# Designs tried in a protein design chat: VH-VL binders against q9umr5. Part 156

Target 1, 268 residues: q9umr5
Amino acid sequence: SYKPVIVVHGLFDSSYSFRHLLEYINETHPGTVVTVLDLFDGRESLRPLWEQVQGFREAVVPIMAKAPQGVHLICYSQGGLVCRALLSVMDDHNVDSFISLSSPQMGQYGDTDYLKWLFPTSMRSNLYRICYSPWGQEFSICNYWHDPHHDDLYLNASSFLALINGERDHPNATVWRKNFLRVGHLVLIGGPDDGVITPWQSSFFGFYDANETVLEMEEQLVYLRDSFGLKTLLARGAIVRCPMAGISHTAWHSNRTLYETCIEPWLS
Key: E = the ipSAE of ESMFold2; O = the ipSAE of OpenDDE; V2 = 0.75 times the mean of E and O plus 0.25 times the DockQ between their complexes.

## First folded at step 5 (VH-VL)

Design pe17 (framework fv_nofazinlimab; at its last look DockQ between E and O 0.64; V2 from the best seeds 0.00; counts 0 for: pae E 4.9 > 2)
Fold by ESMFold2-Fast, scan of step 5:
Structure pe17 (fold): chain C 268 residues (1-268), chain A 122 residues (1-122), chain B 112 residues (1-112)
Amino acid sequence: as target 1 above (268 residues)
Amino acid sequence: QVQLVQSGAEVKKPGSSVKVSCKASGGTFSDYAISWVRQAPGQGLEYLGYIIPIFGTANYNEKFKGRVTITADKSTSTAYMELSSLRSEDTAVYYCARDEYYPSSFRGMDVWGQGTMVTVSS
Amino acid sequence: DVVMTQSPLSLPVTLGQPASISCRSSQSLVYSDGNTYLYWFQQRPGQSPRRLIYKVSNRDSGVPDRFSGSGSGTDFTLKISRVEAEDVGVYYCMQGTHWPYTFGQGTKLEIK
């Protein structure tokens, strides 16, 4: 009797990373059909996010069609942005709980070890020159790069995040907002010890201003203007915030206490 | 499935340079990063650097910085390691290895080439 | 640079008996993302290195289950439950957490 669960992985990731999550779900909700989507794994996770959205959309349609009572999404890291877009582009999604595990919902601006490996000569202060080019926008990591010192370039060049957040106008914005608002619950999970998502409050729709001071969700123009429905969801009681300290980036899907506190309650 | 095939043995004089190739097959060349490691006769392994062909970016062990250059040609699915100002202590087998992008093998060198012997002697 | 120290450097073993190799790092190998990038490689005489273990304890496809890796932080172990003739070679640990990536000195396993 439990709704099916669909899992979407993150950057340089694959379905294998979720073996502990699947064990937890099986223990607490035996009989749950869990589908971990094995698409855009490894290097393919660098493909443009709109390409990934199309591929994941094709995979989730038959799962949703077979579950008239609804499904749950668990979307990790970059995968949370894919799920944000899925909920906007699908006119008929039946998602009850959208569980976002440490996803950079307002973008990323940090000198992470991943970025140092990929771009050894680049600093976070210089990456905007690569990311906000047409070439850079062919890569997923640049689709959510959000340099707070070049917000004008982000707004004009971002082919993905600025559009799904309603920070730049798009012809489909009204329909995307309507579709997104169909979600039953938006469960936001993240924490200060993540070590990758920068600022970590991005997982809760907080982000840096031009002085690198973090402004929380309720202070963001996206929220205040209700660009894609955050203010409406909060007023409806549909946003759940579950911050937890002591959890590193690759441990969100394998920590039992986190699962029991932040995920399990939303897997009806 | 994925194989890395390296160029043949080289004998070089001190002060010259050598360029070793590593050709990938069994998948798109841009699917992985390529690392370079060397092994002097009877000695252990030493890491030189890597290249990420999809971005054209490379990084070098500071010990070799200024002498080593790693490049990639996507059209021929070939990575190159060039070492200049050769010294006798550069005599070694040079290996290329694949770094798969999966978290389980991130920077992990799961597939290796057969090695290229470079001998530096007068 | 992170120094990787292996012990023993020479490991004569009786066929069918267990073998154990230690690897210690001069710094913690826990990466900012929470993973520990510690690898074990096998090099048979005249061959290229072959990866056996990745991220401390994960066995590569095709590697016999008699090989196992364990450890945390700075102290790691590779175990062979029952040594076979084909296991002769040099074993290396490697860290991929700190740049530049570094290898241990190698442990030569021989049948006595």
Scores: ipSAE 0.678, ipTM 0.860, lowest interface PAE 1.9, mean pLDDT 92
Fold by OpenDDE, look of step 6:
Structure pe17 (fold): chain C 268 residues (1-268), chain A 122 residues (1-122), chain B 112 residues (1-112)
Amino acid sequence: as target 1 above (268 residues)
Amino acid sequence: QVQLVQSGAEVKKPGSSVKVSCKASGGTFSDYAISWVRQAPGQGLEYLGYIIPIFGTANYNEKFKGRVTITADKSTSTAYMELSSLRSEDTAVYYCARDEYYPSSFRGMDVWGQGTMVTVSS
Amino acid sequence: DVVMTQSPLSLPVTLGQPASISCRSSQSLVYSDGNTYLYWFQQRPGQSPRRLIYKVSNRDSGVPDRFSGSGSGTDFTLKISRVEAEDVGVYYCMQGTHWPYTFGQGTKLEIK
C-alpha cells in the first residue's frame, strides 16, 4: 500500500483548491489515503504562522501515528513554510517526502500583482515598517517577509522565518535542525513564471542580496552555516530541485505535467 | 492632521449586537493600523483588537474572540467594531485609535477617537 | 497575558510638586528588535485617552517637557517634574510587545 499523503494549503486557500491533485494521486496511486487539512482556511490563513504550526501539528500527529511506515507531505505556497516549521519542532515525525510546492522558503519580497491587491497603497520597500513590528508579526505574511535592504530588522524582528532558518540564535536551533533532518527527501518545486513568489528562486532557497541580485541556495548563509540542515541534506542526496516554467502560482497543484514530473515520483 | 470620528452613542438590549464606526480623515487610511479599546464606567482600559486595513483581517484579544468583529473599508477610510451577544458588562465607552506606519516609523496609538458610549440594559 | 501593575493607584499631589508613577510588567517588554514597546497615556476627566510617551521615553508632540518616561525590561516610570492643574486625570501604562496588549490599572492623579 502507498503511504498516506497530507496536504497543507497556502494563503487564502481551502481544500477545494486541491481537487485536481487528489484526482491525479488517485489515478496514479490508487488506494492512497489523502488528507487535505482544512485548517486556517481563507482569511484565517493570516494568523501567525506559529499558531498555524501548532494547529496543523495537532492534526497530523494522529495521521502519523496510524502510519508507522511514514507519510508524505505536500505543502503549497505559505503551507510550505508551515510544514518546514512543523518538521523542525516535531522530534517524532515520520515524513518520507516533504514536497514544497512553490513555497517562499527563503521568504517573500515581492511587488507583484498579487501583492498589489493586498497592499494597494504601499510599496514592497516600505512594508518593513509594519511587518517588523509586534503588530505586524501577528500576521502570517509578515512572518516570512524578508526585506534584503533591512537585513538587521529582518534578523531581529522576524518571529518565524529567521528562527526556522537558524539565522537568529535561539535555544532550539540545534534540536530543530536535528528534527528537520529526519525527512527522507526535500522536494523543492517552483518556477520563473510563478508571478507571486518573489523572487521565484525563494522556492529553492535562493534570495536577494542587498543589491537585489538573486543568489542560489549554495550561496546563502543558512546553507554555508548549515543552520537548519540544508547543506547536510544536499550532501546525502536528499534535496530534489524541480523547476518548471510556464506555470502560474495558482496552477501548481492543478497541472498534470507538473504532477507527473515533480510530485508523483516521490509518492511511492 | 489626522482625526478619528466615531459614531454616536448606542443603547442596546442584552443579546443584541452593536456596530461602531471610526472614520479617519487627514491622511491615507491604508497607512494606518486601527485599534479598538473599551472602558467601562469608572474602570480602566481594555484592548479589544486591531486591524491593519491592507491585510484585510484583524487580530483579536481572545477574551472577545467569537463576539467581536473588526473590519475596515478602505474606500471610505472607515473602521468598524461589531460586538455581538451583548451583555450588561459590555456597557462601556469604545474608542478607536490609530498608528501610522508609513511614512513614519511604527509607534502605536497616537491618535484617538472621541469615544462611543454603548449602554446595554434590559 | 502580560500583567501590568501600576503604583500608586491614587496619587494626590500638591501643585508645583513632582509626581512619579511606577509601572511593572510580569515579563520583559523588550522586543526582538531591541525596542521596548511601553506607552503612557493620559486621560483627563471626560476626555479620550492621550498618548504622552511611546517606547519608554519618547514624548509625543505637544507634550510638555515636564513629563518624562524612563525604565527598562520590566520596570518603568512616568515622572512629572512640576504638577499643574491640567495634569489631573488618570494615567495608564500599556505594553505593546506581547499579544494581547494590556494596560495597567490606571493611576488617578488629583490635586491636594
Scores: ipSAE 0.826, ipTM 0.922, lowest interface PAE 0.7, mean pLDDT 94
Fold by ESMFold2, look of step 6:
Structure pe17 (fold): chain C 268 residues (1-268), chain A 122 residues (1-122), chain B 112 residues (1-112)
Amino acid sequence: as target 1 above (268 residues)
Amino acid sequence: QVQLVQSGAEVKKPGSSVKVSCKASGGTFSDYAISWVRQAPGQGLEYLGYIIPIFGTANYNEKFKGRVTITADKSTSTAYMELSSLRSEDTAVYYCARDEYYPSSFRGMDVWGQGTMVTVSS
Amino acid sequence: DVVMTQSPLSLPVTLGQPASISCRSSQSLVYSDGNTYLYWFQQRPGQSPRRLIYKVSNRDSGVPDRFSGSGSGTDFTLKISRVEAEDVGVYYCMQGTHWPYTFGQGTKLEIK
């Protein structure tokens, strides 16, 4: 028998988007209980990420309680940040595989056709004016907006990403790190043809320096300081990196080859 | 110089809806948030919500959730506030106000509209 | 919701004398960016509110030097060094740190 799977969607998304993923799981792991959480759908996905974390926390508690052997998380795009925060704030979670499906784990800094709805009139270089304000921080995209040219503003204004990354000191940092480290595996999925996550290496905890040169996970201060446990997880052999080319942002949960290669092996 | 000009006074029956407009001039609409505040006769100020026009969505005070809708039209530099299921307690002057974004320009309602009187009576 | 409490609620002042209005919040108004989003507004009779002070102590352009703001954390003060006839009206503090943003009850300043 297989551990239950919990699915968390991304920005401007809904539970319906995962119908193909559900089919794949049913075919390869028959009898698996899969729950696609139907919270914060569509425009509601713009609510502050801490509000979303609270709502998703309430939804996952009964599922985890019914599965003392553990559960798996599959978390897409913005949903991967919600799930990482869940792993930090829940001192009693029983997550084995946390599958991060093209999630902006180190933040987002990009104008793309996928996000043209959000940025029809501004280049990425100007969005910090909105995002690093109390008004902007009431919207989820701004909770993980990471302008590499205004990093001091990011560090001071981010109400979400800078905290869950341990980029600012805060009283919960030690407890959140301990809780995150209870995960069995961290499975990082993404690729160069995503077209939305910018840089796409954010899905692997890579990100821009001030010159927009991508530094990989092992070169990031949050890794080097082990601020929330990445170095510890890598040393345990608990981090799985599964890059795949040729997949656009909206296709990660509907590509069978990706599922078979990057997801299926981790749904014990 | 930024100016905010609101639509004219309205008289409404209980249970109906009102939609107040707020047109910005003298600057770019996309450079700031639009807040909505009301003031019942002889009373203090009450914050309803705000919109960041680039996102096209708004945050609402929980007190008004389900009854208030705030929208913006960037092409006309106009924000709107609609209040439904009107009650006599909703009789007030409704103001729009401009808020500049962080970092150095965030100023918190530095420019106000002239106000729109909404009277709810049977 | 953060409660903003002003005192006094009514403030009669002799022309040319100083005035002081207190505003207290139920929570710290220091935001994660280090700023304190506390504001003071003046509403003259029959007019829209006008912002006087932003982020505790910064006067808006065109606001006379006789207005000053101070305070930190939860306790804030608006002072008028010499009250003039044009200062008659209601003064509100507001916090913009915690959603939803909230106003004090108002302080009505009158000339005795």
Scores: ipSAE 0.149, ipTM 0.657, lowest interface PAE 4.9, mean pLDDT 88
ESMFold2 (binder alone), look of step 6: mean pLDDT 90; pTM 0.925

Design pe18 (framework fv_nofazinlimab)
Fold by ESMFold2-Fast, scan of step 5:
Order: structure tokens, then C-alpha cells, then sequence
Structure pe18 (fold): chain C 268 residues (1-268), chain A 122 residues (1-122), chain B 112 residues (1-112)
């Protein structure tokens, strides 16, 4: 039988967004137990990411306990960052495939429709003033705001992303790395036509340098230092990269071709 | 329980400015956006703009941009709406209302102030 | 701007009878997340507006079950199954899908 699948949604999202994904899984892997977690829906998705990690952790423990052969995670957008931290804080997780669906793994630096509603007159160049304040860090979107022109502020103020990426030291870093390395496969999905995740290569651990030139994962300091295990996972053959053009941010979980190409092969 | 209490009625001359206050009591002022809506006598509702106090950000309906300024004082849990270059057509009841940050989770404008009558006459 | 059109603008109703108010938007109110941000407000004479319905069909706490909302896309309806004297007032639909947020003209409900 197939391993259970746990789905974690994104910013301003809910379980309803995954109805097509569930249809696809049922068609190709009938009998799969799929749990879409109804936590931190809508406005609650703005709560600090560490709070969300704790809540999702409590929800996944009984699911993992019932599946000794392992589980798969499908984590969309902001949810991919929740899942990154979840895998690091759980010293007993049994995740086989972690499927990251267009998630800003190295952070976000771009004007998007979501951010324009919250900050309608602010340009991406000015958001650091809000996000790198104590007030801003109480909101999930600011936990992964990564301004490449104010990297010193990002490193000092980020309460979440800089820590889980090992860009700033933390007492638990060694344990977090050990836990994360237990994952079977890290499946990274994203593409140039997403329109929200900026740069789109953030979904593949690429990001802007100070000149806004994108440097890919293998050129990142976190990879070179193996801060949380990316270099080790790549050497082990455990990282899968699946870029696809033509898919907008809200369509990753409802595109059949994307599912068949990037997700279906990793559901055992 | 949350209440929004607005300042008293004002009579202003054309060309002047008015500043209406909206004080939140009970609940967390910083957890919500404060929206401003007006209603001319016997007319419908018109949305002016909102402020998100925790971020210090405000957005305005284009019809009022350049004349309206919405601010918030977190220490007194009070939002303000200032409208300048007043015309007789600005005569209306001005309401503040509690709102959520984003429409997808919107349960906003569930608590309204009592309204402030602003009369513009010579 | 999204234009919200209500009909009728004047609605005289006999006590105990049903009432229905229509609201039409110039554009679809379905947001990219699949939700429809259509709201209904009641304003009694001399009072502030009160929200009755959010997201098309969800009734606010304390709102009597005789009020119901329905619709999809661009066409929406507020129904009162049995009108009571306290229901006198003006009813407004509002869209929160696209900026700036806009209201319908209002429907004045009166007991005949």
C-alpha cells in the first residue's frame, strides 16, 4: 500500500485549495491516506512561523506514529518553510519524500499581490523597515523577507529563516541538521512564471546577491558550509529539482502535468 | 468586548480640514486594520481607506488621495482620519470600523463606531 | 472599480412575508484563493451599519436564521424568510475581492 501523505498549505490559504491534488493522488495511487492539515488557515497563516511549526508538529505526530514505513509531506508556498523547520525540530520524524511546492526556501524579495494589499505604497526596497522590526517579526511573511541590499539586517532580525538556514548561529543547529538529514528525498518544485515567489529560484535554494544577480544553490554559503545538510543530501542523491514553466503561483496544486511530472514519481 | 468610540460632531468651513478620532477599547487594537467609511445624508456608503496600525501603513481610495490622511497612535489605541480642502460635498457621517488585514480571511467591519457627523457650510 | 448594483432600491413588504434583495457585480468576485468576498450589511434608521453575512452565505453570530445569503460569480441574493418589524432599514452588499472596496446603492426595506 502507499505511504500516507500530509499536506501543509501556504499564506492566506486553506485545505480547500488542494481538492484537485487529492483527485490526482486518488487516481494514480488509490488507497493513499491523505491528510490536509486545517491549521493556521486564512489570517492565522500570518502568525509567526515558529508558532505554526509547533502547531503542525502536534498534528503530524499521531499520523507518523501510525505509519512506521514512513510518510510523505507536500508543502506549498510558505508551508514549505514550516515543513523545513518541522523536519529539523522533530528528532523522530519518518518522512520519506518532502515535496516543496514553490516555496521561498532562501527567502522572498519581490512585490507581490499579497504584499501589495498589506503594504500598498511600499516598494520591495522599503519593506525591510517594517519586516526587520520587532513588530514585523511577529508576522510570518516577515520571517522569510530577505532583502539582499540589507543582508546585515536580515541576519540580525530574522527570527526564523536565517536560523533554519544556518545563516546565523543557533544552539540547536547541530541537532536540527541531524534531524533534517533523516529525510529520504527533498523534491524541489518551482518555475519562472510563478509570479509571486521572487526570485523564483528561491524554491531551489538560489537567491539574489547584492547586485540582484541570482546565485544557484551550489554557490550559496549555506550549501558550501553544509549548514543544515544540503551538500550532504545532494552527495547522497537525495535532492530532486523539478522546474516547470507556465505555472502561476496558485496553480501548482491544480496542474495535472505538474503533478504527473514532479509529484507522482515520489509518492511510493 | 471591543468598542470603537468616535469624536463628536464638527462644523467646518469650506477649504478647512477636519480630524476625526476613533478609539478602540477592549481587544487588541494592533491585531486589526481600521477602515473608514462615510455616508452623505440620505445616501449610500463610500469607502475611504484603511490603516494597519502595527505596520503603520495606510491605503486610500483614489477618489480621496491627496486629501485624506489616516494615522494611528498605538499608545492611546486611537486611529485618526483627517480630510483637507473640505467642500460642501464632504458633509457626511464618517464611520470607523474594525477590519482584518486581508480579504481571504475577512471577517472585518464586524464592529463599527457610532459615527461622526461632519458638516461643511459657510 | 467594481460596480455593485442592487435591486430593488425600494422594497415594501408585508409583515411575516418573505423579502429578497439582489446584488450584481460588474466583475466576478471569485478571488484567486477560490473564495468569494461578498458581504451584506443592515443599517437601521439612525444606527451604524451591522454586518449580517460574510463570504456570500455565512451568517454572523447573533443574526437570526431567517436571514440567508446565496449566489456565485456576479449574482448574489439576500433573503429574509419572514420579515419582522425590526428588519426595517437599508441593506447594502459589498465586495472585498478587489481594491477599492465598493458598496451597492442600498435597498430600503419598509413594512407596508
Amino acid sequence: as target 1 above (268 residues)
Amino acid sequence: QVQLVQSGAEVKKPGSSVKVSCKASGGTFSSYAISWVRQAPGQGLEYLGYIIPIFGTANYNEKFKGRVTITADKSTSTAYMELSSLRSEDTAVYYCARDEYYPSSFRGMDVWGQGTMVTVSS
Amino acid sequence: DVVMTQSPLSLPVTLGQPASISCRSSQSLVYSDGNTYLYWFQQRPGQSPRRLIYKVSNRDSGVPDRFSGSGSGTDFTLKISRVEAEDVGVYYCMQGTDWPYTFGQGTKLEIK
Scores: ipSAE 0.007, ipTM 0.474, lowest interface PAE 10.6, mean pLDDT 88

Design pe19 (framework fv_nofazinlimab)
Fold by ESMFold2-Fast, scan of step 5:
Parts: sequence; structure tokens; C-alpha cells
Structure pe19 (fold): chain C 268 residues (1-268), chain A 122 residues (1-122), chain B 112 residues (1-112)
Amino acid sequence: as target 1 above (268 residues)
Amino acid sequence: QVQLVQSGAEVKKPGSSVKVSCKASGGTFSSYAISWVRQAPGQGLEYLGYIIPIFGTANYNEKFKGRVTITADKSTSTAYMELSSLRSEDTAVYYCARDEYYPSSFRGMDVWGQGTMVTVSS
Amino acid sequence: DVVMTQSPLSLPVTLGQPASISCRSSQSLVRSDGNTYLYWFQQRPGQSPRRLIYKVSNRDSGVPDRFSGSGSGTDFTLKISRVEAEDVGVYYCMQGTHWPYTFGQGTKLEIK
């Protein structure tokens, strides 16, 4: 029998987006119980990420309790950050594979049509004025906005990402690290043609320095300090990196080749 | 069921301004983006701009920038479109329309108001 | 601005026969996220526009299955498999990929 799979959607998304993913899983692992969580759909995905974490936590507890052999998480885009926090705040999670589909794990810093829709007069260089205000932090997208030119403001104002990445101190950091380290496999997926996640290497814990030069995971302070366990996971062989070119942001959950290459091997 | 109800027809002189209202009923107003579109008599549709009440942000088609202002009043669940320096070419039916989803799921203007005829004549 | 060109502008059709409307954009409508924000609207005489199709081929709730949308890149088609009397009106395509959002000129469907 196969372990249950829990799917968490992204920004402005819903469970309907995963119909192809469900089809692929059913073909290769027939009988798998797949639960696509239909919480915080559409515009509700803009609610603060800690609020979303609480709601998703309540939904996953009974699923995990019914699966003593463990579960797998597939978390798309913004949903990957929700899953990061779930793995840290849950003292009793039994997640085997955490599959992160093109999620901005070190944050987002890019002009996209999405941001121009929400903040039409703002450039990425000016969005920090909105996002790093108390009002801005009431919105999910600002919870992971990471302006490399205003890193001090990011570290001080980010109520979510800076905390779960251990970039700013938090009383629960030691417990969050211990909980996160219980994950069996951290499968990171992303690619240069995503078109939304900026820089795309954020999906692999890489990010811009102050000159907008991308530094990879192993050069990040959070990795070097092992703030939430990345260095430990890499040392034990638990991190899988699966980059793929030619895939746009809305296609990660509906591309068969990607599924077979990056996802299928980690579903047991 | 969400319905958008617009203010009544207006006749304005050239050089004046007009402010058209769009009241949302049957739902939480701040949960929707509100777009404004106009249609001159016997002609096609032209997009003016939109407002996202929850963020207080608005964007305008450059053709109207400086003359159009779109606002929202949460207390009355009403969006407004004000067009200044009116010309005879501004004679049109003005529509408001909503969308409950944003960029990656943007479906575009799924519920429309009944329209407001604005006539600009000397 | 993206120019949306519809053809034909006038479409007389016999009841029960198929009808097809073309919409061409001056540049690709594929957004950076991989989605194509092409919509079709119907405006019956004296009424507000009604959305029929979103994202090229997705039919709105309550829209009869005789309506279908297709296309990619810069070329799009709205098809009505069997025209009914209530289909009379003007049909508009719209792009939501590039700001500002723009509409085609409209195609007037008439029963002959």
C-alpha cells in the first residue's frame, strides 16, 4: 500500500489545479489516498501565512494520525512555505517526503504581472515600503517578500519567512529545527523558465546578495549556521535537488516528465 | 448571489466631471476587485481601470490617466469612477464589473453592473 | 497596447448551423506564469456583457456546451456548434495578459 499524499496549493490557487497531478499519482501508485486541501483558496490565499499554517495544521492532524507509516507532502509555490512552517511547528508530524514545487524558500524579489496587478504603481525596488509595514505583513505575499537592498528591514519586519528560516531569532527556533529535522526527504523542484519565482534559485534556497548576484544554498548564512537544519539534512543525504528547464510556473503540477523525474521516485 | 447596482444616467456639459457609483450587494465588498469598462453608442468595449479595495490600490489605462480616478468606500460597499474634463467623446455607457480571483486564477469580470449612461453635450 | 482583431465583424447565420469567430492579437498572450488570459464575452441587445469563456477554452457556469473556445499564442476561435435564437448579439474577445487590457471590435451575430 502507498503512504497518503497531502497537497497544499499556492497563491491565488485552489485544489482544482491539481487534477493532472492526481491522475499521474493514480497511474503510477494506484490506491494512494490523495487529499488536496481546499483551505485558503483563491483570494483567501492572501491571508497572513501564520493564519494559513494554523488552518492547514488542523486539517493535516487527522490525516497524519490515520497513517502511522507516514505521509508525503506535495506543496506548490506559496504552499511550500506553509509546509515549511507546518514541519517546524508540529511536534508530532510523520512526514516522509516533503516535495516542494517551485516555492520561494528564501523569498521573492521580482516584478511579475501578479505584483503589478496588486501594486500597479510599485516597482520591485519600492514594494518594501508596503510589505515591511505592519499593514503589509497582514498579507501572505509580503510575508515572504525579501528585498536584498533592504535586508535590515526584511529581517526586522518579516513576521513569517525570516523567522522560519532562522534569519531572525525566535524563542521557538530550537524546537522548530528539531521538528523540521524529522522529515525523511526534502525534495526541491524548480527551474529557470518558471517566470514567477524570482530568483528561481529561491526554490533551492539560493538568493540575491545586495548586488543581485545569486548565492546558492551552501553560501547562505542560514545554511552555514544550520539555523533550521539544512546543513544537517544535506549531510545525511536527505536533500534532493531536481531542477528542470522549460517549465512555467503554472505547469509544475501538470507536466508528466517532471512528475516522473522529480516526484514519482519519492512517493512510497 | 452578488449583484452590482450602478447609479442612474447623467447628462453633463463639456469640461465638467462625472462620478458614477457601483454598489455591491449579497457579499463582502472588500473581497472583490472592481473594474470599469465603457461603451460608446454603437461601438465596442474600452477598459478604464480597476481598484482592489482590500489594498486600496488602483490602476488606470494610460489613455485616461490624469482624468480618471477610481475609489472605494468600504462602509457603503461602493466603488466610484470619476472622470473629469469631459468631452463629447466620453459619451458612453459605463460599466463596473467584479472578479473574486486574482492573477494566477484571474478569470476576468464575471459579474457586471447594469451600466450607467453618461451623455456629454453642450 | 495589444491590438485585438476580430473577424468577421458581421456574421449572419441560419438557425441550427455552426458559427465561428476569429480573434487575433498583435503579440503573444502567454503570460510569464504560462497562462493565456483570453476571454470571450456575449452582449445581447440592451444587456450588459456576459462572460462565456475564460483562459481560452474554459466555459463559464451556465454557458451551454455548444459554445467552445480554442487557440494559442496569437490566434483564437470562439465556436457555436448549433446557433439558437437567443445567441443573437455582439461577441467580444478580450486579453488580460498585457496592461492595459484590450477588447476586439466585436462580432455581430445575426439570424438570416
Scores: ipSAE 0.201, ipTM 0.713, lowest interface PAE 5.5, mean pLDDT 90

Design pe2 (framework fv_nofazinlimab)
Fold by ESMFold2-Fast, scan of step 5:
Structure pe2 (fold): chain C 268 residues (1-268), chain A 122 residues (1-122), chain B 112 residues (1-112)
Amino acid sequence: as target 1 above (268 residues)
Amino acid sequence: QVQLVQSGAEVKKPGSSVKVSCKASGGTFSSYAISWVRQAPGQGLEYLGYIIPIFGTANYNEKFKGRVTITADKSTSTAYMELSSLRSEDTAVYYCARDDSGYSSSWEFDYWGQGTMVTVSS
Amino acid sequence: DVVMTQSPLSLPVTLGQPASISCRSSQSLVYSDGNTYLYWFQQRPGQSPRRLIYKVSNRDSGVPDRFSGSGSGTDFTLKISRVEAEDVGVYYCMQGTHWPYTFGQGTKLEIK
């Protein structure tokens, strides 16, 4: 009787990371069909986000078709951006709850150890040189790199995030907005101790201004212009915000208290 | 599935340079990193550095910085480790190892080359 | 650099008996993402190292379940529940949390 759940993993991740999440769901909602998508695992998570969207789209279509009552999405980290695009490009999706686990919805701008491993000589202030090139845009992490000090480059070079957020014009924007608005609930999860997503408020559509002061969702132009439907969803009562302190980036899918507080209530 | 095959043993004089190759087969070469580790006879393991061919980026242990250079040729699926200004203390077996670049589900150092013996003596 | 200290350095064991190797790091190995990048490698005589354990406690595919890893922060243990003749070799712990990556000095396991 429970709607099926589809899980989309994050950067340098795989289906294996969700074994605890599956057990929690089985305990609280026994009989739920959970599909953790085994696509773009590990190093392949670096492939361009539009390529990942195409692959995940092909995988979710038959699952959604078999569940006319609807499905839930749980999308972790980078996977939350994949799910954002899926909801926009699919004209027939039947998603009830879209649960975004610590995903950089307004982008990433931080000196993380992940970045230092990939680009050992680069600082966050210098990464725009690599990411906002045609070569850099062939990598997922650069598709959502959002340097608040080079907004003109971000708007012109971002092949993914600026388009999906409606920050740069696109012919399909109206259709993408209409499709996204069909979602039943947008459940946003994140917190200050994540340690990877920077600023952590990006998981709640907040982001840095040019002075690196965080402006929350309601102060963003994408919200004020209702570019892809955030203002409409909030007015409809469809946005749920669930911040939690004390959770590191790789623990969002394996913390029982987080699950009970932020995820369990939205799995029908 | 992945196999790493290294070049043959080398005997070098002090002050010279050595360039060891590591040819990868199986999997997409540009999709993973190659690390270099050495082991002096009867001693433990020591990390030299890595290269990520897809980004063209390399990083080196400070102990060897200025003497070690790690490069990759994607057309031949081959990584190279060049060590210059050789000293007798550089006598060791040099290994390459695959790093699958999967931080949150990481299986780093899961495939190793057979090793290349480099002997530095007059 | 992070110093990795193993004990014992020499471990003679009777066949079928358990064996335990300790590894201590000079700093916490918890990475900014919450993962602990602690590995265990086995090197049989004349062979390249082989990874047994990754992220403290996860066994690599094909590694027998008699091998297990445990620990947190700075103190880690590799256990072999029942030592077999093929387990002879040198065991190394390694940290991949702090640059540069460093290895323990090695523990030589020998059959009595």
Scores: ipSAE 0.020, ipTM 0.588, lowest interface PAE 7.0, mean pLDDT 89

Design pe20 (framework fv_nofazinlimab)
Fold by ESMFold2-Fast, scan of step 5:
Structure pe20 (fold): chain C 268 residues (1-268), chain A 122 residues (1-122), chain B 112 residues (1-112)
Amino acid sequence: as target 1 above (268 residues)
Amino acid sequence: QVQLVQSGAEVKKPGSSVKVSCKASGGTFSSYAISWVRQAPGQGLEYLGYIIPIFGTANYNEKFKGRVTITADKSTSTAYMELSSLRSEDTAVYYCARDEYYPSSFRGMDVWGQGTMVTVSS
Amino acid sequence: DVVMTQSPLSLPVTLGQPASISCRSSQSLVYSDGKTYLYWFQQRPGQSPRRLIYKVSNRDSGVPDRFSGSGSGTDFTLKISRVEAEDVGVYYCMQGTHWPYTFGQGTKLEIK
């Protein structure tokens, strides 16, 4: 009787990362059918996000078709952006709860260990030169790189995030908004001790202005213009914000207290 | 099967530069980082740096920064390590090895080249 | 830089007997992802190093099961349950958690 759950992983990740999450779901909602999508694993997670969206779309269609009462999505880190796009491009999705685990919903701007490994000679201040090129946009990390000091370049060059957030016009924007608004609940999870997502408030649609001062969701143009439905969802009571301190980026899917507080209530 | 094949031995004068090549096969070049490690005669292993060919990015151990340059040529699947301002202390066998490029993934130096002896003498 | 200290540096062993090599790091090797990036390499005379163990305890394909790795935090051990003649060589531990990556001094295993 519980709706099926579909799990979408993050950057350089695999299904193995969700062993504890699956255990928690089985304990609290026994009989739930949980499918962890093992697509774009490891280095394949660097493929362009639109390519990943297409592949995940093909995988979720038969699962949704078999569950006429609806499904839940749990989408971790970069996977949360994949799920954002899935909800917009699918005219027939039946998602009830979309649970976003520490995903950079307004983008990323920070020198983290993973960026230092991939781009060791680049600082966050100069990564825009690589990411906002056509070549850079062939990599998922650059699809959501959002340099607040070069917002004009972000708006013109971002092939993914600027479009899905409605920050730049797209012919399908009206249909994408209509489709996204069919979601039952948008559950946003994140916290100050994540250590990877920068600013951490990006998980809640907050982001830096040109002075690197964080502005929250309600101050963003995408919210004020209702570009893809955030203002409408909030007015409907469909947005849940669940911040938690003390959790590092790789621990969101393996912390029992977080699961019981932020995830479990939304798995009807 | 993946192989890393390095260039032949070199004898260099102090103050000169040496450029060692490492040709990769079996898909290594497009999927992995290439690390460089050296070993002075009778001594232990010392890490110099790495390159991620797919991004064209390299990083160096601070001890060698300013003297070592690691590059990659995708068209020939070949990585290069160039060391300048050579000293007698740079006499060593230089190895290339394939490595995973992300910390949370497989990280390894699981396949090594045969080594290139570089001798610096007056 | 992280200092990797091996003991003993010289290890004479009788054929068929067990051998044990210790490796200690000056800092914890647990990375932010909860994993420990400690490796063991074998170098036979005149050959390139060969990786035996990755991430503390995982054996590479083709490595005999007489080799095993264990440890956590800052203290690690490589064990050979029954030493064979082909095991002669120098063994190195390496950490990949902190930049720059560093090796132990090496342990020379010899048959007595």
Scores: ipSAE 0.007, ipTM 0.482, lowest interface PAE 9.3, mean pLDDT 88

